# Ledger of designs, part 5: VHH binders against WD repeat-containing protein 54 (Wdr54)

Target 1, 334 residues: WD repeat-containing protein 54 (Wdr54), of Mus musculus (Mouse) (q9r0d8)
Amino acid sequence: MFRRERSIPLRSSAAALSNNLSVLQLPARDLTHFGVVHGPSAQLLSAAPEGVPLAQRQLHVKEGAGVSPPLITQVHWCVLPFRVLLVLTSHRGIQMYESDGSVMVYWHALDSGDASSVQAMFARGIAASVHFICVGTCSGRVLVFDIPAKGPNIVLSEELAGHQTPITDIATERAQGQDGVADMVTADDSGVLCVWRSGPEFTLLTRIPGFGVPCPSVQLWQGIVAAGYGNGQVRLYDASTGALHVQISAHARTISALDLAPEVGKLLSAAEDTFVHIWKLNRNPESGSIEVEHCHGECISDTQVCGARFCDPLGSSFAVTGYDLAEILRFGTV
Key: E = the ipSAE of ESMFold2; O = the ipSAE of OpenDDE; V2 = 0.75 times the mean of E and O plus 0.25 times the DockQ between their complexes.

## First folded at step 1 (VHH)

Design b1 (framework vhh_nb_b201)
Fold by ESMFold2-Fast, scan of step 1:
Structure b1 (fold): chain B 334 residues (1-334), chain A 121 residues (1-121)
Amino acid sequence: as target 1 above (334 residues)
Amino acid sequence: QVQLQESGGGLVQAGGSLRLSCAASGFTFSSYAMGWYRQAPGKEREFVATIYSGGSTYYADSVKGRFTISRDNAKNTVYLQMNSLKPEDTAVYYCAAETYTYEWGSTYDYWGQGTQVTVSS
């Protein structure tokens, strides 16, 4: 059973964006880092397990002459085999920082051909796969960056053209998988999902059609695609076939976040309906069918949830951000 | 107590140069990233340049190639050398100190009172 714990104060309220909470878990150090978007800035926080804030940083997007500061669409920590980078997306491009936000190591400006106008241009959706960082664009393209173990020699290695509407989210397999299985899922504003395998070039394995609503959040776990939709449904698909196994009427409004605790198969869903739900995922070992069990429901009173993430590898704690809420709400098990 | 004191501002003709200084006290200067920001009348404060504790630098595109940030840890001072000044560089220039630690972000920023730079055409 989850209970409310000490909240972490924010300098300003979270922006009304889906997936507006990034978490970097450092269990060996008993630390958790949090990142929250506030318009043209992002606040980075570090906290002890009791919720005691240890450090805070305000990260501001830097702009050239004659340009107003761009709005940030997402901030996300990318864990790679040899380094951790903090990646920021905005209406002008992509910035990559060292994990503490102290040094910008890379900048990529979006092309004029990425949108119908400069004002409609944006990047969104961030995930790490193998030694790559993948970032979505408003055109539906996914940019794949090859990340060196050290230094700023980051290279745009390929562009993926599986989508026709803006990318909304990207998720990668965090558990080690068998060779030849799915490594990444990308989602778009029409609800289309593309399942990819990494390699010398990314290969499209499966395309799952939309059904008239956007998909704001996705997760990938041991061959299961979990997708949260604009109508409040959570759907579970087989990643190799794209077959729908489970359809859950999880929320009454748009899902704003999905997160996964991969070591225990727990899924978290959060939505604009004020609820956060915790689910247990299973695959039947004989039939191969995907099963789900509801474990917990939490109502965040008078709060439109914008972001929610597990804070530990066992899924025994989670954090929530909400529209017009100037704090990170924390929950833990007793 | 922490104190940041800017100096070196003034009136200069377009194409001229100025060197700003920021003297710091009350904290371990060498462990802080130091930055310069500016605010023109009726506008929000904007970033100009930063120098990290390790010596690496980052500049706003509007000043890149014209301005140089440097520091002297023995004197607890950060500098901004401004060359090829333009009327659009007219602003109050502020010194800022930001603390950075591995695994922790830090937002404990200290600001000076600012120094006025006016560039005439």
Scores: ipSAE 0.005, ipTM 0.129, lowest interface PAE 10.4, mean pLDDT 84

Design b10 (framework vhh_brivekimig_d4; at its last look DockQ between E and O 0.09; V2 from the best seeds 0.00; counts 0 for: pae E 16.5 > 2, unsure alone 62.6 < 65, grease 27.6 > 24.2, placed apart)
Fold by ESMFold2-Fast, scan of step 1:
Structure b10 (fold): chain B 334 residues (1-334), chain A 121 residues (1-121)
Amino acid sequence: as target 1 above (334 residues)
Amino acid sequence: EVQLVESGGGVVQPGGSLRLSCAASGFTFSEYAMSWVRQAPGKGPEWVSSISGSGGYTLYADSVKGRFTISRDNSKNTLYLQMNSLRPEDTALYYCATWTYEISGSTYDYSSQGTLVTVSS
């Protein structure tokens, strides 16, 4: 169903990081933005619908310019109700930019006390919730930044203490939901998941225990937590209770990315085993049970997949990055 | 091998117009998106505009939307930037590029000298 489309060339090969692809779709402008980490730098690309590149930039870690700079761990677009910011995390801190990467609006340096050594310091895991941007740290704390509608007056408003190992990923609910429904999920290197409700202060709703493997990627969709694990499993949990509903033997190696097309309930999983799988999620309205159907499997030959994201709201196209691959691979339906 | 030669810069008064050109050689021009990037004195580089290889898609920085028009002539291997309603803050060295510029003040790809635009009273 899916076929390979025009690839977008990268300046250098993608770094071997989980969740190493950010996508921002601007359908009113017929543009898609892509963000990829290359080690100490990150590349931003803007492309037309056929994958024709229109613009690009390089971003670097703010500190360390006079010596070998620390590595970037993630770039991600955060869509807030009143603005869009590009967030970059690294082994030194957090940088926030206007959506096109043209101007840095905020810098937050990590505290040296957050880790046993400077080489162990890093931030990772980025998501927007309401008017907040949440960023994970190597200590397991989640930093909550309050984002103004305009200007650079960004403040660290809260720190969440739900995890005891490094944060690996953060995901937020993209549907409006009901009052009291979960708004955010955080995951860590021990496989623990914390489900949160946003508000003036974040509230921990439930904690899902780990089972001996890390959780590199999570998603939250209509009260369902989707988690990808280091053993290749994808698990679906009820967000309110933490109850396991479905366990999928999806991949033979570590999951590197999960993404959702929330309008149609499609889930994308990608892993170090070279595969990208597309699943259809259904919640049976009468039984309340979660049903899963496998829709597509794509093998990215001889490539360790590092990032994969849907590029449209219907999940009819997706993009892939991989280790030692100097291109963003694109796939669309025929 | 790859060569980009900018021209058309000069001194103009506020509200004036100027047209920049970039002559490209050493690569298949029509297969590459092209960009204009500027660097004002004492400031870092700023992306201005981009155009797809076919010319069918264009993108502009918010600071120049409605005032600048990017275009290309693939038969002549030439990129253009039509600048209208110029402001003193448009004063900068203008570079054409096939690839990225470094936001932290690094080297530009496929561009050497640029062309200077000065908007003064």
Scores: ipSAE 0.006, ipTM 0.301, lowest interface PAE 10.7, mean pLDDT 83
Fold by OpenDDE, look of step 2:
Structure b10 (fold): chain B 334 residues (1-334), chain A 121 residues (1-121)
Amino acid sequence: as target 1 above (334 residues)
Amino acid sequence: EVQLVESGGGVVQPGGSLRLSCAASGFTFSEYAMSWVRQAPGKGPEWVSSISGSGGYTLYADSVKGRFTISRDNSKNTLYLQMNSLRPEDTALYYCATWTYEISGSTYDYSSQGTLVTVSS
């Protein structure tokens, strides 16, 4: 049973964005890092056990010729085998920082080729795979950045074309060394899902059609794509075939966040309907069928939940952000 | 009004040691995590270290880990930073900060004067 624990105070309230919470755990230090976006800035918080705040940093989008400060769309820690980077996406571009946000190591400007088309450019959807960081764009393109082990020599290596509508989220799974296995999924505003295999060149393996509903959040787990939709449904697909395994009416409103505890097969869903749910995913080894069990439901009263993440590998704790909420809520098992 | 007054800075040779102090007033000191930040000439602010309200948990930037020690005396409303094995790159104006004081890449609470640490041969 989960109980509410001490909240972490924010200086500013969370913006109404999907996936508006990133969590980095440093078990060796018994420290948890949180990232939250609020308009033109992202807040980075370091918390000791029991939610005691130790440090706070604010990041802003790089100054450009724009009259108004651009809005941030997402902040996310990309954990690579050899490096951790903090990535910030906005209506202006993509910024990459050292893990503590102290040094910006890379900047990518979103170029609106045609000066004449005042089309609002933005990036969102951030994930890491092997030595790549993938970032979604409003055009449906996914930018693939090659990340060196050290230093600022980050290079845009590839642009993936699989979507025609803005990317909403990207999820990756650590490839356990099996050749040919899908390790990335991308989602867009039309609900289309693309499953990719990373490599020197990314390869599109499967395209899952949308059904006219946006997919704000997506996860990948052991060949299963978990997708959260604007209509409150969670769907589990086979990553290889695109076949629908399970459909759950999980929420009454748009899902704003999905998160996965991959080692234990727990899925967290959060939505604008004020609810956060934890689900257990079970794969039948004989039939390959997927079963979903509801484990926990939490109501965040009068709060439009916009971010939710597990805070430990076992999925025994999670944190929540809400629109206009000036705190990170924490929940843990007794 | 929250007041933070730093002291203990000075000129020291490489390899030397200094102990900084921060006297806090205007708030319940023990209820707030405290931090040290520094700003080197021509550079932006850099976070150095933090300590929980009770003092039971500490955190350090990689650049100072193993060399600096943060501590506090809640009975005296004082924050400390013991700096050992000082290097020229540690030269900076050092500030004390609370959770209420934003640590950003570009801004410090200008209400704090800081204490200057200069490491030079």
Scores: ipSAE 0.013, ipTM 0.307, lowest interface PAE 8.6, mean pLDDT 88
Fold by ESMFold2, look of step 2:
Formats: sequence, structure tokens, C-alpha cells
Structure b10 (fold): chain B 334 residues (1-334), chain A 121 residues (1-121)
Amino acid sequence: as target 1 above (334 residues)
Amino acid sequence: EVQLVESGGGVVQPGGSLRLSCAASGFTFSEYAMSWVRQAPGKGPEWVSSISGSGGYTLYADSVKGRFTISRDNSKNTLYLQMNSLRPEDTALYYCATWTYEISGSTYDYSSQGTLVTVSS
């Protein structure tokens, strides 16, 4: 079972955005980084073990010539084979930084000409696959950036078509052995999912139709697509066929976050209904069917959850952000 | 430009006390957590203590808990470390540190140059 641990204070509250918590674990340095968005600002936090706060930083978008400051939609650490980049998406575009946020390495503008239209255009959904960083847009296009092992020669190498509504989330899985043929999934506001294989040209493997409900959060693990929907359902699909195996009425309100602890196959779901649930995923060895077991339910009183992430690959701790909450809540196994 | 300037180091006998200060400028001091770090001769850096921007949360390494007290005065932009019951193993170069970021230009994590504390009989 889980117990509340020391919270990490925020300078300001978390914005009411799905997936509004990013975590980068640095076990060699015994350090964890957290990222949280509030309006035009991203707060970056560093913590030692047990949530000891060491640094708090603000990252702002100051590069546009617009009439009003752009809103940030997401901040995320992209871990690549030879490099870690911090990626910031906003209504102005995409900015990429060194992992500590100190130096901007690259930027890509979606619209720099008309300040009134900045709020209608946006990027959202960030993930890394192999040496690529993929970012979703409001048009449903996914931009693929080819990231060099070193230096600033980042190029937009491909635009992926498969969605007709704004991208909500992108998730990837590192290839391991001969599993992981599909290594990326993209989701949109209509609930459509696209499953991809990354490469010099990305291949669309499977398109899973929506049913008129947004899919704010998605995860990919060992050929299982886990999708969290605006009606509180979690659905588990086979990534190779797109077949729905499991449908869970997991929450009473919109799912705002999904996360995976990949070493143990545990899925975290969190929603605006104030609940966090932890599920264990596996496949039946005889039938190949995806199976799920409920492991834990946590009620986080008076908190509209907007982000939740495991803080370790074993799923022994997790952190939560809430709308108007000026702290990151932390929970660990007792 | 961010500046952190420390003072208060010196030589003291075992069981004695010292107070270190770190004067900060070039950023909004009250919004950032501050830390003390020490480096003994021939050793790597060791985290000593941290304090939140408001001063409401303090944390200590086990080796100094109960003997050292971190504090800050946000009206004077100054960080403090009160060091009591000093031991020979506390001998080290002590420095203060923080992190700041900006999008325009380069902003880096900052640390002071350090002040030497020597505990010898």
C-alpha cells in the first residue's frame, strides 16, 4: 500500500492540462527532475531522494514577436540514445533545450505572424523514439525531428498524417530484442489512435477508430496500447492488430494521465474524479489475450488531478499534480 | 548577473561553532531553494543542507543532522549555515548553490567559490 510522502512546493499552481507532470529520473546522480506547466511558464524542479527539494526554475517563452505571451501546453524530457533534450510545446511552437533547460538548442515556429491566431494554433504531445523527437499539432499532423548525436543540426524530417483532430498525446516504447515492432502510438481529440514503427520513414501499422470521445493520454508497453478517455474509460488494445481486449470503467470523469512502470508492467490511471488507480498488465500465455488486475486505488481529496507519473521503473512511488494545487503530491509504498 | 558570495569560514577546535553566510544578488532570492555543499580535501562534493525559497522546508544530510541549522533572510537576500559541535570530519570547502533559468541568453546553475572550514585540535 501507498502512503503520502513529503510534497514538493511549486512557485505557482499546475494548469488544468492533461499530462501536466513530467518526470526525469537520474539515478546515477540520485536525483529526480519534475516539470509542470502554468500558463506561459514551465516550472522545473529538482529533488533528491525522499522528495528533498534542491532547485526550482522557471522557463519562459520570450522568443516571439506576438502581442500576447504564448501559453505552454507541455514540457517533457526526451531521452535519446546519446542525448537528453528538454522539449517545450506552446501556442507558438516547439522549443528544445539542453536537459537542464539552460540553453535553447532548436526551435520550430508554427505561427509567428499573427498574434491573435496564436491561441488557435498549438503543439501538444511529445515523445522520443530512437533518435527522433515527435511532436503533435492542432491539425492532427505529427512532426518528426531527426536529432543528431551532438550539435544543433536538428531537422524536420517528416510529417505524419493519420489524425484529423488535434493530437492529445504521444507515447513510445524503446525496442528490446525482437519485441516492440510497433514503437509509437499517437492519440487525438476524437479518440483515434495511430500505431507506428519509427525509422527513416515512419510506417503507420494500425489505425484504431475513435468513438467520439477524446483520448487525452496514451501509453505503449510490450505490444499493448493503453488509452485513457474523456469518459473515464481505460481501453487496452493489441498494438499489432488494433483489437480491443479490455475495457475498464476506471473513473467517473476524464482521464488526465496514464503512466507505466515498465519493469513490472504496472499502469497508473488518474482522473478529474480525484482517483488514482494502479493496474497490472500481462498476457495470458495460452490465449495471448491481454489481462488486467487492479492493484491499488487512492483518493486524493479535493484534487482535480491534471498529471500523475511513477517516480521509479518498479512502480513503488508516484507523484501527482492538481489544478490550483501549489505543490506536487508524492506517494510511496510502505 | 547571478552572484553568490560566501563568508564565515575559518579554523576552529573540535566542539566549536561557526556561522557561514551567502549573499545573493541578480535573481529573486525568495523564489528559489538554496543549498549548502561541502568538499573535503581529496573527496568529492557532499550535499549538506537545503532550504525552500520561503524558508518553510529544511533538510539535512544525516552526517550533520542535529548539529547544523540552515536558515535564510529573504529581506537581506542572505543564506546561512549555523555549524555547531564541529568535528574534524567537517573540515571542507563549503559553498552555496542554486538554479536559475531564462530563455533569452544562457542561464546556468550557480554556486559560490567556497569558504574553507578547518576543524583541528
Scores: ipSAE 0.000, ipTM 0.149, lowest interface PAE 16.5, mean pLDDT 82
ESMFold2 (binder alone), look of step 2: mean pLDDT 77; pTM 0.777

Design b11 (framework vhh_7zox_3)
Fold by ESMFold2-Fast, scan of step 1:
Structure b11 (fold): chain B 334 residues (1-334), chain A 120 residues (1-120)
Amino acid sequence: as target 1 above (334 residues)
Amino acid sequence: DVQLVESGGGLVQPGGSLRLSCVASGFTFSSYAMGWVRQAPGKGLEWVSDIYSGGSTGYADSVKGRFAISRDNAKNTLYLQMNRLKPEDTAVYYCAAEITYTWDSGYDYAGQGTQVTVSS
């Protein structure tokens, strides 16, 4: 159903990081933005629907004279009600930029006491929830930043203490407007998942215990938590109860990315085994049971997939990055 | 300063042929992929064809078998041979380069384009 489209060239191969591809969809402008990490820098690309590059920027993390720039762990566009920010995390802290990467609006340095050594210090996991940006740390804390509609007056409003091992990923969904509906999930290096509800302060609704493997990627859709694990499994949980409904032997190696097209309930999983799989999620409205159907499998020959994201709201196109691959691969439906 | 100068467009009847040229300057032409994109009246940009530094080529399904892309690295020139032209091929054709464009500079890597009109 999916076929290869024109690839977008990269200046260098993607770093071997999970979730190493950020996409900002701008359909009203006929543009898509892509972000890929390359060590202490990230390449930002703007492309037309045909994959023709229209703009490019190499974002370099800068420090004082004589200080080496830190390695970037993730870049992600955060869409808030009144603004879009490009957020990057690194082994030194968190930086927030205007959406085109041109101006840094905020910097938060990690405390050196957060880790056993300065080399073990890092932030990772980025998501927007309401008017907040949530970022994970190596201590298991999640930092919640309150983002104003205009200007640089960003404040750290709270720290969430649900995890005891490094945060690996954070995913959000707009609340359905119902009481008790979850709108954020966080994952850690022990495979523990915490399900949260945003509000005047964030509330922990459910903690799902780990089972001895890390969880590199999570998604949240209509009360379903989708989690990708280091053993290649994808698991689907009920967000309200934490009950495991489905366990899928999806990949032969560690899952490196999960993405969701929420309008249609499509889930994308990608892994170091070279495969990208597309799934359809469903909830039986009478029984409440979670169901999954396999829709597509794509082998990216000789490539460890490091990042994969849907490029449109209906999940009819996706993009892939991989280790030792100096291009963004694009796939679309006829 | 990267410059791409397109030429060779014009008015042609259906079934006719045109050869477009693009002269590139300001970068190491032989090291970059080159391509053609087009914009029909009232439409967005549509990818037509590309050619990589190693010589491999790609074509949009709508032009495959009718158009041929080629390059002359010694002359820093990209070509598009267009055969069996259809009214639907009417568009401004732009030369594009793999070389990057920055949001801040306003630097235009696509050039001004060349108009192709297929009509009786």
Scores: ipSAE 0.000, ipTM 0.155, lowest interface PAE 12.2, mean pLDDT 82

Design b12 (framework vhh_7zox_3)
Fold by ESMFold2-Fast, scan of step 1:
Structure b12 (fold): chain B 334 residues (1-334), chain A 121 residues (1-121)
Amino acid sequence: as target 1 above (334 residues)
Amino acid sequence: DVQLVESGGGLVQPGGSLRLSCVASGFTFDDYAMGWVRQAPGKGLEWVSDISSGGSTGYADSVKGRFAISRDNAKNTLYLQMNRLKPEDTAVYYCARYTVEYSSGTFYDYAGQGTQVTVSS
């Protein structure tokens, strides 16, 4: 059972963007870091478990001084085995920072080939796994960056073709897997999902067709693809086959966030209908069928939810951001 | 009373090298991230490179592998070593100071007057 905890005040309100909250848990320091987008800036906050703010800073897009900075589309902490990077996407490109936002390590500008016009250019969708960070573009291409264990020698190693509309979200497998299984899912504005396997080159394993609505958020856990759609549905697919196993009428409006607690298989869904739902994912050992159990529902009164993330690996706490809400709402188990 | 004074610019041939310096005063240099921003004739300002107080560095894709940023905290000085210069590197180069609590919609809170770099024959 989740209960409302002390909220963390924001300097400015959150933007009306799906997946508009990033969380980094630092267990050794008993701290949680939060990243929230507002226009051309990202607000970075650090808080103790009681919700007491310990640090707050603003991060601005580094595309020149004295000119108007472009809008940020997403900020996300990318946790790699040897390194943590803060990745920011915008209408001009991709920027990677040290985890505290103090120093930019890498910059990649989108060029004219990435879109039909400069006004249509943007990057969106960020995920990390093993030694790479993947970022989506408005053309539907996914850029794969090879990340060294230390230093600034980040290289664009590959571009993936699989989508024909803007990428909306990317998720990677965070549980330990075997070679030859799916380890990344990408989603686009037409609702198409592509399931990938990493290697010397990424391999497209499965393409799941859209059905006329966008897919704003996606997650991958132990061979299960969880997708949240613009019509409020959450769908669970088998990653190996692309077969639909479960269709949930989870929300009355567009899904704005999905998050996963990989150690326990808990899924969080959040939507513009003000609700946050917690689900338990399972695979029936006898039949191999994907199953889902509803664990909790929370109504965030008078708030269009734009971002929601678990704050710990066991899914015992979560945080929420909402449109025009100048605080991060926090919830924990009793 | 913050001052940033750039030097080391000049005319250089394509493929040549220049080293820019920025002497800082009026603040505790060791506490701040520092960087370089440039403006080419008739264009907007472009971020080039930055360096944290601890020495971690970042570079724009256009200069990566050719430019190296460094700092000498004992001398309150920031450097930019520019190698294999191209005509496209022609610009006024500005030294900039970054703060962690900066929220004004710009990339720095102080900048110097700049030093001109011209790459041509």
Scores: ipSAE 0.000, ipTM 0.131, lowest interface PAE 16.2, mean pLDDT 82

